# Designs tried in a protein design chat: VHH binders against tRNA pseudouridine synthase Pus10 (pus10). Part 29

Target 1, 373 residues: tRNA pseudouridine synthase Pus10 (pus10), of Korarchaeum cryptofilum (b1l7a7)
Amino acid sequence: MGKPVDDLLNSLMNLLDSETPSGGGCHLCDGLLSRELGKMLRKALSELEGVELSSVKSGVSLPAILIEREDRIRANHNPPKMRSLKVTLTRLLDVAISSLTGLKVSQEPDAILIFDFERGDVKLELAPVFIFGRYRKLQRGISQSRRKCPECGGRGCEACGWKGKIPQGSVEGIVGEVMREFFSAEDYVLHGAGREDVDARMLGEGRPFVMELLSPKRRSADLREVESEINRRAAGLIEVKNLEFSRREKIRILKERSPNVKKLYRALVEVEGGVEEGELELLKGLEGAVIRQRTPKRVLWRRADITRLKRVYEVNFRRIDDKKFELFVLCDGGLYVKELISGDDGRTSPSVTEILGKKSFCSELDVLEVMVE
Below, E stands for the ipSAE of ESMFold2; O stands for the ipSAE of OpenDDE; V2 stands for 0.75 times the mean of E and O plus 0.25 times the DockQ between their complexes.

## First folded at step 11 (VHH; framework vhh_8cml_1)

Design y01 (from x01 with G56D; at its last look DockQ between E and O 0.66; V2 from the best seeds 0.00; counts 0 for: pae E 11.4 > 2)
Fold by ESMFold2, look of step 11:
Structure y01 (fold): chain B 373 residues (1-373), chain A 122 residues (1-122)
Amino acid sequence: as target 1 above (373 residues)
Amino acid sequence: EVQLVESGGGLVQPGGSLRLSCAASGFTFSKYAMGWFRQAPGQEREFVALISKSYDYTYYSDSAKGRFTISRDNAKNTVYLQMNSLKPEDTGVYFCARTWLYASKPEYFDSWGQGTQVTVSS
């Protein structure tokens, strides 16, 4: 193995010498490139061990003294055209790595090999893998994002593997742990097209998301197998479907289109003092209404206290018994439906409580559809 | 009695188009959302598309998005499914269904048509 690297090194050193303005002998670098290049190429090959890649790109970091020497050559001689040593080395290292490994060079590579000539070290940076899908939450009490580790409060500790977050009890954690295993990733981040309250279900065709897998040592997997394993481990809690490989730009698209989201909710409403069928007909007054909603008291700890205007488009209802009914509402994203029902002590108007003239509250909330195109 | 009657099915070559219609009677059509489902032999009914009671919103399964268009005419008590770029995997019996719940699972629909056969074959 050392012989083919040494042969390539000799070829590269000859080529590099012929391209420097000072001519052969590596005068600019004071011999640094001759001494370290072979060692660093072998280190690069070692860093690639056990990592699945199809493409690569090189990065170069030079000691300040070399940059200073190069700058002085430019200042003293003012050559008409002189490519930097960094650019020249980067190009040559790209060729060398491709020749030694069979990996292609790409401007959007699976990995970047950073050659640090000051420390004589090579580091491997792996591009994330992105997986698009849709999730459903079939039970209440599951958050979308991972919770902070209770032992360290998010700082990172031995109990959480220094991540500051725990995987239990969240869509991100339950789905992400399976994906992390399949892709041998260090960590993950779920990017959802919006989110639902922890105590709400997410039903219908599911909420679109992209999972970002960080530092993955594998980049391919049978997504049918990934989906099956997620659904097996999460049976009765979470379902995922339509998994497909994606890209970072999909995250931006999901975030930019989310404010135009409309949502269909089902709420189980309990009415103090009871409710009759004829009283429910008054709720048709919500169709087409603009709801003036001040930030609900229950979320003031994390949201600015402002008043938002949100539209309700369609309202349906079904009486369950003398105290309860189901409310189905199609509305703008960002409307807090619990407070549309309760009125939040007058902070939301109009409200179900105001229209019925009776205190009402939401005991169950389901997102039936998220209408993201 | 609630009745939903589908029509417009038939045999078509891959890449072809069909327009399905569903005539509704026995209820106030404008108060309900309407959907289309399909069923291949030996499989469960699969959601295709839904349209809200007021025309305002439609949504589609991933397999239908971009190729199929649901619409409704409340004056004629009719819901339509325009199917373009048909593929052999679109073959099946297509059912019209009503709901006053806005959802995509069969459990949310309380009345169903008898279905119309769509066959896509070369």
Scores: ipSAE 0.000, ipTM 0.378, lowest interface PAE 11.4, mean pLDDT 84
Fold by OpenDDE, look of step 11:
Structure y01 (fold): chain B 373 residues (1-373), chain A 122 residues (1-122)
Amino acid sequence: as target 1 above (373 residues)
Amino acid sequence: EVQLVESGGGLVQPGGSLRLSCAASGFTFSKYAMGWFRQAPGQEREFVALISKSYDYTYYSDSAKGRFTISRDNAKNTVYLQMNSLKPEDTGVYFCARTWLYASKPEYFDSWGQGTQVTVSS
């Protein structure tokens, strides 16, 4: 590594000198770049070891004093050929890194090498990897997202491995831990197309999601194997399918479309005082209805208190016994179906409780389909 | 008696197109959503497309999106599946099915046709 790097460094320094007005040594940096560049370049190369990349970009941080000097020179002399030291140095470093590593320089790189000339340090920032797929939650009691660590409240501690979250018992954790291993990632974030309650199953074709893998040392994997491994480890709790590599933009798309997606729900409804077959016919009044729904009490701690308008398109029902019936609801995404049933003390109207004139509550909820157009 | 009869299947080259039809009888067609499923040899039956009773809603599997179009004619009691840009992996028996729900899983469909064979091969 020694001779090629040295030759390159000499070349770079010569180029740098040629592009700076002062010739014969960078008067602007007082030799700082000459002294530190070699060391920093070697450090940069060491940072890239063991990391899978296709592209890279250099970032440069210069001491404030150099910037000020440059500004003064520009202000006083306005030399026509004076390029920004930062820009010039960045370009030179890009060329150097590319030449030494074979990596492509890109404006959307897999990684950024940050050359901090003030501290004399180099940091590698890895771009995330995004995986799109669908998940089914086959068992109740599984949250979509990881819960905050009860010991540190999300700050990170020894108990949670400094993540601030607990992976167990969540779709995010079950999927993310496996993906993290495959990609040698530092952490992960699940971005779902909407949310379901912990006690609700997600069935049908599953909920679309994007997993964001943070600081991955690997960027390639057989996603079929990943999928198989996730499903194996999940042991019937959840299932993932149709994994594919994706981009950050997909997250935006999923989130923007989520409220406009129709969903089919199955609810087991219990009615205080019982319900007769003839009474259930009253529920047909929900078909085509616009539901006024103020933020449910149970989610006020994490959601703004606003009133939303959501539409119910279709309702079906099946009486089970004197006190229970199944309710099937096709409705807008984002409608809180449990509150559609209970009325949430009048915060949701119309409601099953209101229509029947009897207190009703959802004992089981399933998302049967998320109709993604 | 509820009857669903598929037609339009056949042999087609990759990149080709087929239009499947399903003729329904024995029930009020306009009151039900209709769907298409397919089953490749040795594989489970999988969802392809669904159309609502009112024509206002269609739903496709990921594999079908952008290539397949489901439609219906209530006056003719028929549901259609236009398949474009066919691939070898689209090979299988295609089934028409009836549902009162807007679901994609077979268990929510209460009536099925006998199926029509679609083979995509060079």
Scores: ipSAE 0.073, ipTM 0.592, lowest interface PAE 3.1, mean pLDDT 89
ESMFold2 (binder alone), look of step 11: mean pLDDT 85; pTM 0.867

Design y02 (from x01 with L50T A103G; at its last look DockQ between E and O 0.75; V2 from the best seeds 0.00; counts 0 for: pae E 7.9 > 2)
Fold by ESMFold2, look of step 11:
Structure y02 (fold): chain B 373 residues (1-373), chain A 122 residues (1-122)
Amino acid sequence: as target 1 above (373 residues)
Amino acid sequence: EVQLVESGGGLVQPGGSLRLSCAASGFTFSKYAMGWFRQAPGQEREFVATISKSYGYTYYSDSAKGRFTISRDNAKNTVYLQMNSLKPEDTGVYFCARTWLYGSKPEYFDSWGQGTQVTVSS
């Protein structure tokens, strides 16, 4: 347990001395490194227990006094072969950890071991795991993001595991809890390519997302098994598909594409005073129209109150009964379709209400497709 | 009677190109969105691409994006699929389909062609 570290220590100290001239490593540090290195290596090995990794990188934090002493020597003596103690020690620690564990040293590591020589401690920082996929939301009343814990209002309490959020009732929570279990992660964050209203369904091929799994102790899993378990536990509320391992860059790509997204919506529209088949033909006036939409009243709490110009590309409709019809709208992302229908008391123009001359509202909304040109 | 007739399939090497055509008759072509689907043996039909009735807006599956281009010529009542950088995974029967509703799910489409075989092998 401790003997391989001791055998390695003599070799490391010899290498350190040969790479740091003018009284070398031990004299430069007043014995700090010889006293602490073995202890720190054993702490590092302890931190790696129970964690699935393929690669690692070391980080070093030195006491300020050592940094200042090295700076004085460099400034006053200008030794031709003097190398940075921090750089040299980092390199040697990488070699030592790789030798003791078999892990590769990588510039894109699964984990970073931070050797804090000032405090005599070692910390393990785990790189997140990213999973790309698509979700469908098959029922209404499910938010994309997790809801605040009702017991603590977001502050954190025992009921929520001090996270301030609960998993119930959201795509993030339902999907994330399963993934958290498979990857033994501490937490998760869902990054979606846009979002839909809580009371809307998300259908079609699904909305692209990346799940970021934080501090995962496992980094591998059969994603078909993960997908199957999510879909089993979601029980017709949510469906995920096309799960694949991904990278942080995919999140940037999702955000970059949001402004160019087109969406196909189905809306169930109710018309006060009723609607006749012939009246619906007036709605063709929306095809190709540019909609002036001031920020809807219902989202002012989170969006700046500005007027946006959004285009409707195609409109189709199907009368259901004397009071209701289905409206199918292909439009720019960011157009609020509920307000395209209601008019939002004149804040959206043109609108279905304006064109029909009858108060109209959206009672059901489905996102049928999320698409990019 | 609605008729959709695909052509232009064949055998190609990986990295090659093909252009599929779908000749439409028996309906007012400009009133409908059009799509392409494909089916490998023993698998379900898979969405490839769709094009809207108005202004020609297009949408692609993830596997087709960047490699395939759907287009239409209303004067010829024809929809096309230009397929570039073909891969063995693209092998299958390609079906042309019609819908009054713009979309990507097979159930949105009410009329289908008989299909044309595309085989990518080396």
Scores: ipSAE 0.019, ipTM 0.526, lowest interface PAE 7.9, mean pLDDT 86
Fold by OpenDDE, look of step 11:
Formats: structure tokens, sequence, C-alpha cells
Structure y02 (fold): chain B 373 residues (1-373), chain A 122 residues (1-122)
């Protein structure tokens, strides 16, 4: 590509000269562009090797001294039709890159080539790939998100491969590691439509999520294969389905809707002192009730201490034995069901504990359905 | 005895509409959520839609969303499935089901009808 690049460079330089009023070489840059542009362009091309892209955009960073010079010229002479050097150079680079690579120039590109003329370096920034789907958590003890590395506390260290997180034992990790491989991504982030506790299963149609793949070198994959591979590797711990390519906006939509999405829960409830069949009928009082719920004590370390109003729509129950019953609750998203049961020392009202007049606690919790419209 | 009897199935062209009905008897209808499932030949029974017992909250499968509407009339002990914009892939036996729990999984449902055949073909 030597000759074509050189020819192009000459053309670009000529164009640049024509765009600058000073003629006879760029007095503004004092030859910087002529000296560095070729090298930088070649480097840019090198950076694009092995990366799957459909579109690209150039970014230009100029030394402060050039900007100051330009400003001074503008202030002192105010030449007509003086274009910004940065803008002109960006445009020229876009044309050059497109011509050399066949890539389209886009305002929402798959990648940005940052030409840093101060450092004489070119960086490639890859846009993330987003995958939408649903996951089921079939086993307890699996967190939604990756846990912080116990060795570094999230800072990144050798033990965690400088990620600051541990993928094992999490939905994010199980799904993300496979996707990362398929897309040759640097990292990943799972964005779920809501959260469940580590000890809770996520059943039904599953929880909607978007996986954000960071700096992917590949942007296409057969998502059926990805899905199959995830499910295979998960070995019954979790399951994903309905994977599809998505966009960043989907994350916002999922998060905004999450509090308003109704959820169906199954809870195994244990009652101190036991519970009689007739007593369970009192729980029907929860139907249609607005629950005042102050942030549960157990999550105060990560949540603001506020009082939320959440509605319970339907309640069903099945007595198991003298001390246990199953509770099924259809309620607003974001309601802490464990605290709905325990009362959380009065922070949640009404509660099962309050209604029964007996201390009750959730020994098992399952999300049966996330009602996503 | 709990009985669920589906009706309204038939042959329809692509793009057409059908309204299925399920008549319930043998239990207090208003105390149960109801649902519709379908089963295509050689495939597993799949969830289509469900409706809650008291609030009329509805939930649909992805394939049904925007095209199908589940409703109920507690006075008539009947649950309905309005199906619009039908496609060949909608072909199958449609089953009415009762659930105490409300949900989308077959195992959550304790009673089933015999089903009604829906065929979408040109």
Amino acid sequence: as target 1 above (373 residues)
Amino acid sequence: EVQLVESGGGLVQPGGSLRLSCAASGFTFSKYAMGWFRQAPGQEREFVATISKSYGYTYYSDSAKGRFTISRDNAKNTVYLQMNSLKPEDTGVYFCARTWLYGSKPEYFDSWGQGTQVTVSS
C-alpha cells in the first residue's frame, strides 16, 4: 500500500494547503502535518487490521500551540473563509481512511480513529456491541453481576486478570465470557431489567438483559450458536434465550421500565410459633395493598435510604406444614419481597409478620415471572 | 369436576383473525388466573398468554405480543383469546388452562382443556 498511500498523502497535503490561506506550506503547523501525517495514516491502517468494522470516524487532537496560533491569526487578521485546521484535517482524514479501507464514514461509527498530533500517535476506539436476551437462573447461589475480586477489591490485579471482577458464580460472568470470546471483546457488562438476590432463582420467561461487549474486534456472530454455547457451558446453572442484536437505548428502556414491571414471586415462608390454615386467610389483606417500604437494612450499603411505595396485586398461599407455607405474590417491581414477609423491624408495612402477628421470614425466594410488556 | 372446554378454532388464511373461547366449570372461576397455550405438531406446548384472576393483568409470549389479546368474563366463566394477523406458524392446537399461581410455564397450570385446532393456511 506504499504508493497509493503516498499519492494520497500528496493529494491531502495539496488540499490542506489550498484550504489554508497562507499558501506555500502550512505556516500554522510549521511542517508538523507534512512530517507526521504519513506515519500516522499508516499507523491508523495498521490499527484497523484484524478488526471487523463497517464504519469509521476520525478524531483529531492538535497541539495546543497550533490552536493558539490559529486563534491569533483569526483574531489579528480575520481572514475570510478560514476554516478550522482541526475540522479540515478531520475531513481529509475521513476521506483518506474511507478511500484506503472502503469503510463508510459515519457519525455513529463502529470505531473512532484518534489522531493525536501532539503525541504523534493513533488510537483506535471500538464501539461496543449490544446483545439483548433473557436469562433464567435455575440454581441458587448465582449472582446477577460479577463479584469484585477479593484480592484487589475491584482495582484490578493479576489474580483477576486486571478486570477487578470474578466471572465465576454470576450470570454476567457465565454469559459474558462466552460472548466475549465470540466477539473478541476486551470486557463485558450485563445490564439487567431489575435485580434478584443471589439466593433467588429467576424462572419463567426469564429476566431481560442487555450485554454490552466492550472493544469487540468482531461485530458479527450467529447468536443461535452463542446461545447454545452459553447454555452448554452453563450446565444447568442458568439459561439464556432469544438473543438478538440491540442498541444502547435498549439499556435505558429496560432500566426505566423495571420499576413499573410487575413480578410474580414464590416464597417459602417460615413462621415462628407455627401457622394455622385459617390464619393464612389474613394474608388476603395484602391484595391491593400499598406497601410502604423503607430501604431494607441489608442493602443500605449500596442503596439510598428512602421510603418507596409499592403495590401488591395478588396473593396466593399454600400451607405446607405447621411452620411453613408457600406465598405467591404478584407485585410491583422493586418491592423487596423478603422484607414484605419479615417486616424488616417495621421498615416495611404492611408485612406478613405484622398481619400474622408472628415473626415470619423467607427461607426461599423465586422470581417466577417478570411481566415485561 | 373441573372442566375447560375450548371453542372457536378453525381454518383461516394468513392475516386472518380468530377468537377462541374457553368455558370453565366445576370451580370458582374468579379465583383463578387463566392462560392459553398452543402446541404445533411435533413441538412442545408453548405459552401464549395469561390473565390474572382479579385485576385483569395480562402477559403474552413474544410471538403473541401485539397480535393476540387475552380477556375474561367472570360472569360467564369464560376466557377468550382474540388472535389477529395470524401466520402459518400460529398453526396448532390451542389449550385453555387454569392456574392458581399465575405464570407462563405449563407446570404452573393444574387443569387443561382438550384443545381446539387452529390452522392458518393459504
Scores: ipSAE 0.135, ipTM 0.643, lowest interface PAE 3.0, mean pLDDT 89
ESMFold2 (binder alone), look of step 11: mean pLDDT 86; pTM 0.879

Design y03 (from x01 with A103V K105R; at its last look DockQ between E and O 0.78; V2 from the best seeds 0.00; counts 0 for: pae E 7.8 > 2, grease 25.5 > 24.2, SAP .677 > .668)
Fold by ESMFold2, look of step 11:
Structure y03 (fold): chain B 373 residues (1-373), chain A 122 residues (1-122)
Amino acid sequence: as target 1 above (373 residues)
Amino acid sequence: EVQLVESGGGLVQPGGSLRLSCAASGFTFSKYAMGWFRQAPGQEREFVALISKSYGYTYYSDSAKGRFTISRDNAKNTVYLQMNSLKPEDTGVYFCARTWLYVSRPEYFDSWGQGTQVTVSS
């Protein structure tokens, strides 16, 4: 175990000596590298235990004194060919790790081993794993992102495992905890194609998302099993489907939207003073309308106060009783439908309230479909 | 009585084209969105394409995008599906359906045709 590392160390020091322009590598480093290299190489192998990888890359950080000594040699002698000590060590360490582990060396590796010769330490940085899918929210009161820990307000405490966030009550937390377990990751971040209000359901084919799994010790899993376990644990609350391995670029694509993105909403509308079937026909006036919507009062804490123009494409309605009706709206993404209904005290126009001449509000909201091109 | 009658199916070689038609009767056609679904043996019905009741906005499944075109003629009460660059995996029974909502999920469709067979064989 320790003997193959010792043999490799001797070979590396011989190669380092032959690569150094001065002819005796210890002269440049004053013996520092030979004393630390064996320990750091063994530390690197220890860091790789229990981690599923196909590829690696080495990183090297040298003390300033060695960099300065190398610079002085270059300035005083201007040797025709002088490879930096950092480059030479990186190359040798890549070869050594690959030889001892069988891992490929890659410019886009699953992991980077950072050999910090200034601190005498080795750290392993794992590339994240990305999983694309679609989620449905079957109940209201579930946020997309994790909520702050109620005990510490986000600072981190024993109750939240020092993360400052709790997994309960969110799509990110419910889905992410299962994925974290399958991939032995330290944490996760959900990146969604848009977001629905906490009190809205997300139905239909579901909202596209990418889960970013941080520092995963495993990189492969049967995504059908992952999907089944998520859906089992979240039964009645959340469903996921179409899980597939993905890349960081998918996140950028999800955040960049086609101008043709449309959403279908169902809203339960309550009308002050009641509503008759004939009155609902006035709502046809919303079809094809451009809605001038100033940032709703309820979201001013997080959105700039500007006026946005959004289009309503199609409207359908169905009276439920003397006070309520269902409204179905096909519209641009980014239109706040609750305020399309309430009018937000004139900050949204036209509105259902304005058209009916009666105060109206949305008591239930469902996203029936997100139409991402 | 609501009726939807598909036609235009048949046998075609890979890379070929077909145009499906769906004649509608028994309802006010212009008040409904129209869709096409397909079903391979032993599989559930799969969404293919959707066209809105107003302005003709269209939506396609990932497998249909770029190859298929849905259109409608409200004067003739007919919806069409132009299918280009056909592949063996496009084989199945193609159903025309109506819905009062612009939605791609089959449970929102309240009337269906009998279907027309499309077979793509190399």
Scores: ipSAE 0.013, ipTM 0.547, lowest interface PAE 7.8, mean pLDDT 85
Fold by OpenDDE, look of step 11:
Structure y03 (fold): chain B 373 residues (1-373), chain A 122 residues (1-122)
Amino acid sequence: as target 1 above (373 residues)
Amino acid sequence: EVQLVESGGGLVQPGGSLRLSCAASGFTFSKYAMGWFRQAPGQEREFVALISKSYGYTYYSDSAKGRFTISRDNAKNTVYLQMNSLKPEDTGVYFCARTWLYVSRPEYFDSWGQGTQVTVSS
């Protein structure tokens, strides 16, 4: 790191001097850059050690006083060749870092090196890695997302390892902990194409998701191995498949399409007072129906209170006994099927309860398929 | 007796097209969703496409998406699979099956046909 860095620094300083109107020393910075640049560059290199990257970009933060000086010079003298110190310095640092590390400079880099000349510090910000896949939730009682830490309520504490969330008992946690290890990430966020209740299974081809890995020190992994390891550790609770590297844009696409995706549900319905075989035929009235559904009471704490229109396309049913039947519903994504059954005190109409004239409730719910186009 | 009879299979070059047909009898065709599966030698049977009973909603496997089209004619009790841009990896026996629940998993399908051979080779 000795001679090559010094030579480079000298070259950079010469270039900087040549691009500044003051010649013979940067009057603008009063020697600050000359004094700090070497140290900061070395620090930058040290920050890159042990981190897998293909590309990098420099960010520069300058003391306010330098910016003000530059502005004054510009205002008073308007020199035609005066480039922004920040821009010039950024360019020089990009060249320097690329030359020293072999990393490509990109506008969409794997990492940003932030050179703070006010504090004399360099920070490395790593871009996230995105993994797309599908998950099946094979057991009930597993949440999609991590739960907030009960001790700190999400603020982060010693009990939760300063994450603010508990990974156990969630799809996000089960998948994310393994991925975090493979990519040496600081944290993770699961972005699902829709949501299911904790007590609902997600079956079929599974729910599409993107896992966002935060500050990963590694950016490559054999996703087949990752998939295998997740499934092994999940021990039958959940299953992931078709893992592939993805991009941030995929999250937007998944979220935007989710409401328009048709889903097939299986519900176990219990009817107060019992249900006869002939009564179930009344449920055919749901086929093709547009459901008016005000936000369910049970989710008002986290959702806006609005009325949504959702369509039911097909309905099938199978009577089990005097009090129970299975209901199969093909419907729009985002329809709350439990409330389709119960009516939610009139907030959802039409409903199974309304049609049968008997109080009905969903005792079991399964997502059989998410019809992803 | 419920019967499903596939036809339209054959030998085609890569990039070529085939249209498979499945003639159904012995049941009310319009009350069931219909699906296509395929099985390559030494591999498990895999889902290809599904079409719902009433509204013609279609669902495809990732491999079929963009290349294959499933359709049905309830008046003729027939389900079709138009296969375009065929690849060697599409080679296998294609099976027609019915389902009451329109689930893509094989275990929810019943009354399978005997299959029709599709071979994609140069």
Scores: ipSAE 0.021, ipTM 0.382, lowest interface PAE 5.5, mean pLDDT 88
ESMFold2 (binder alone), look of step 11: mean pLDDT 87; pTM 0.888

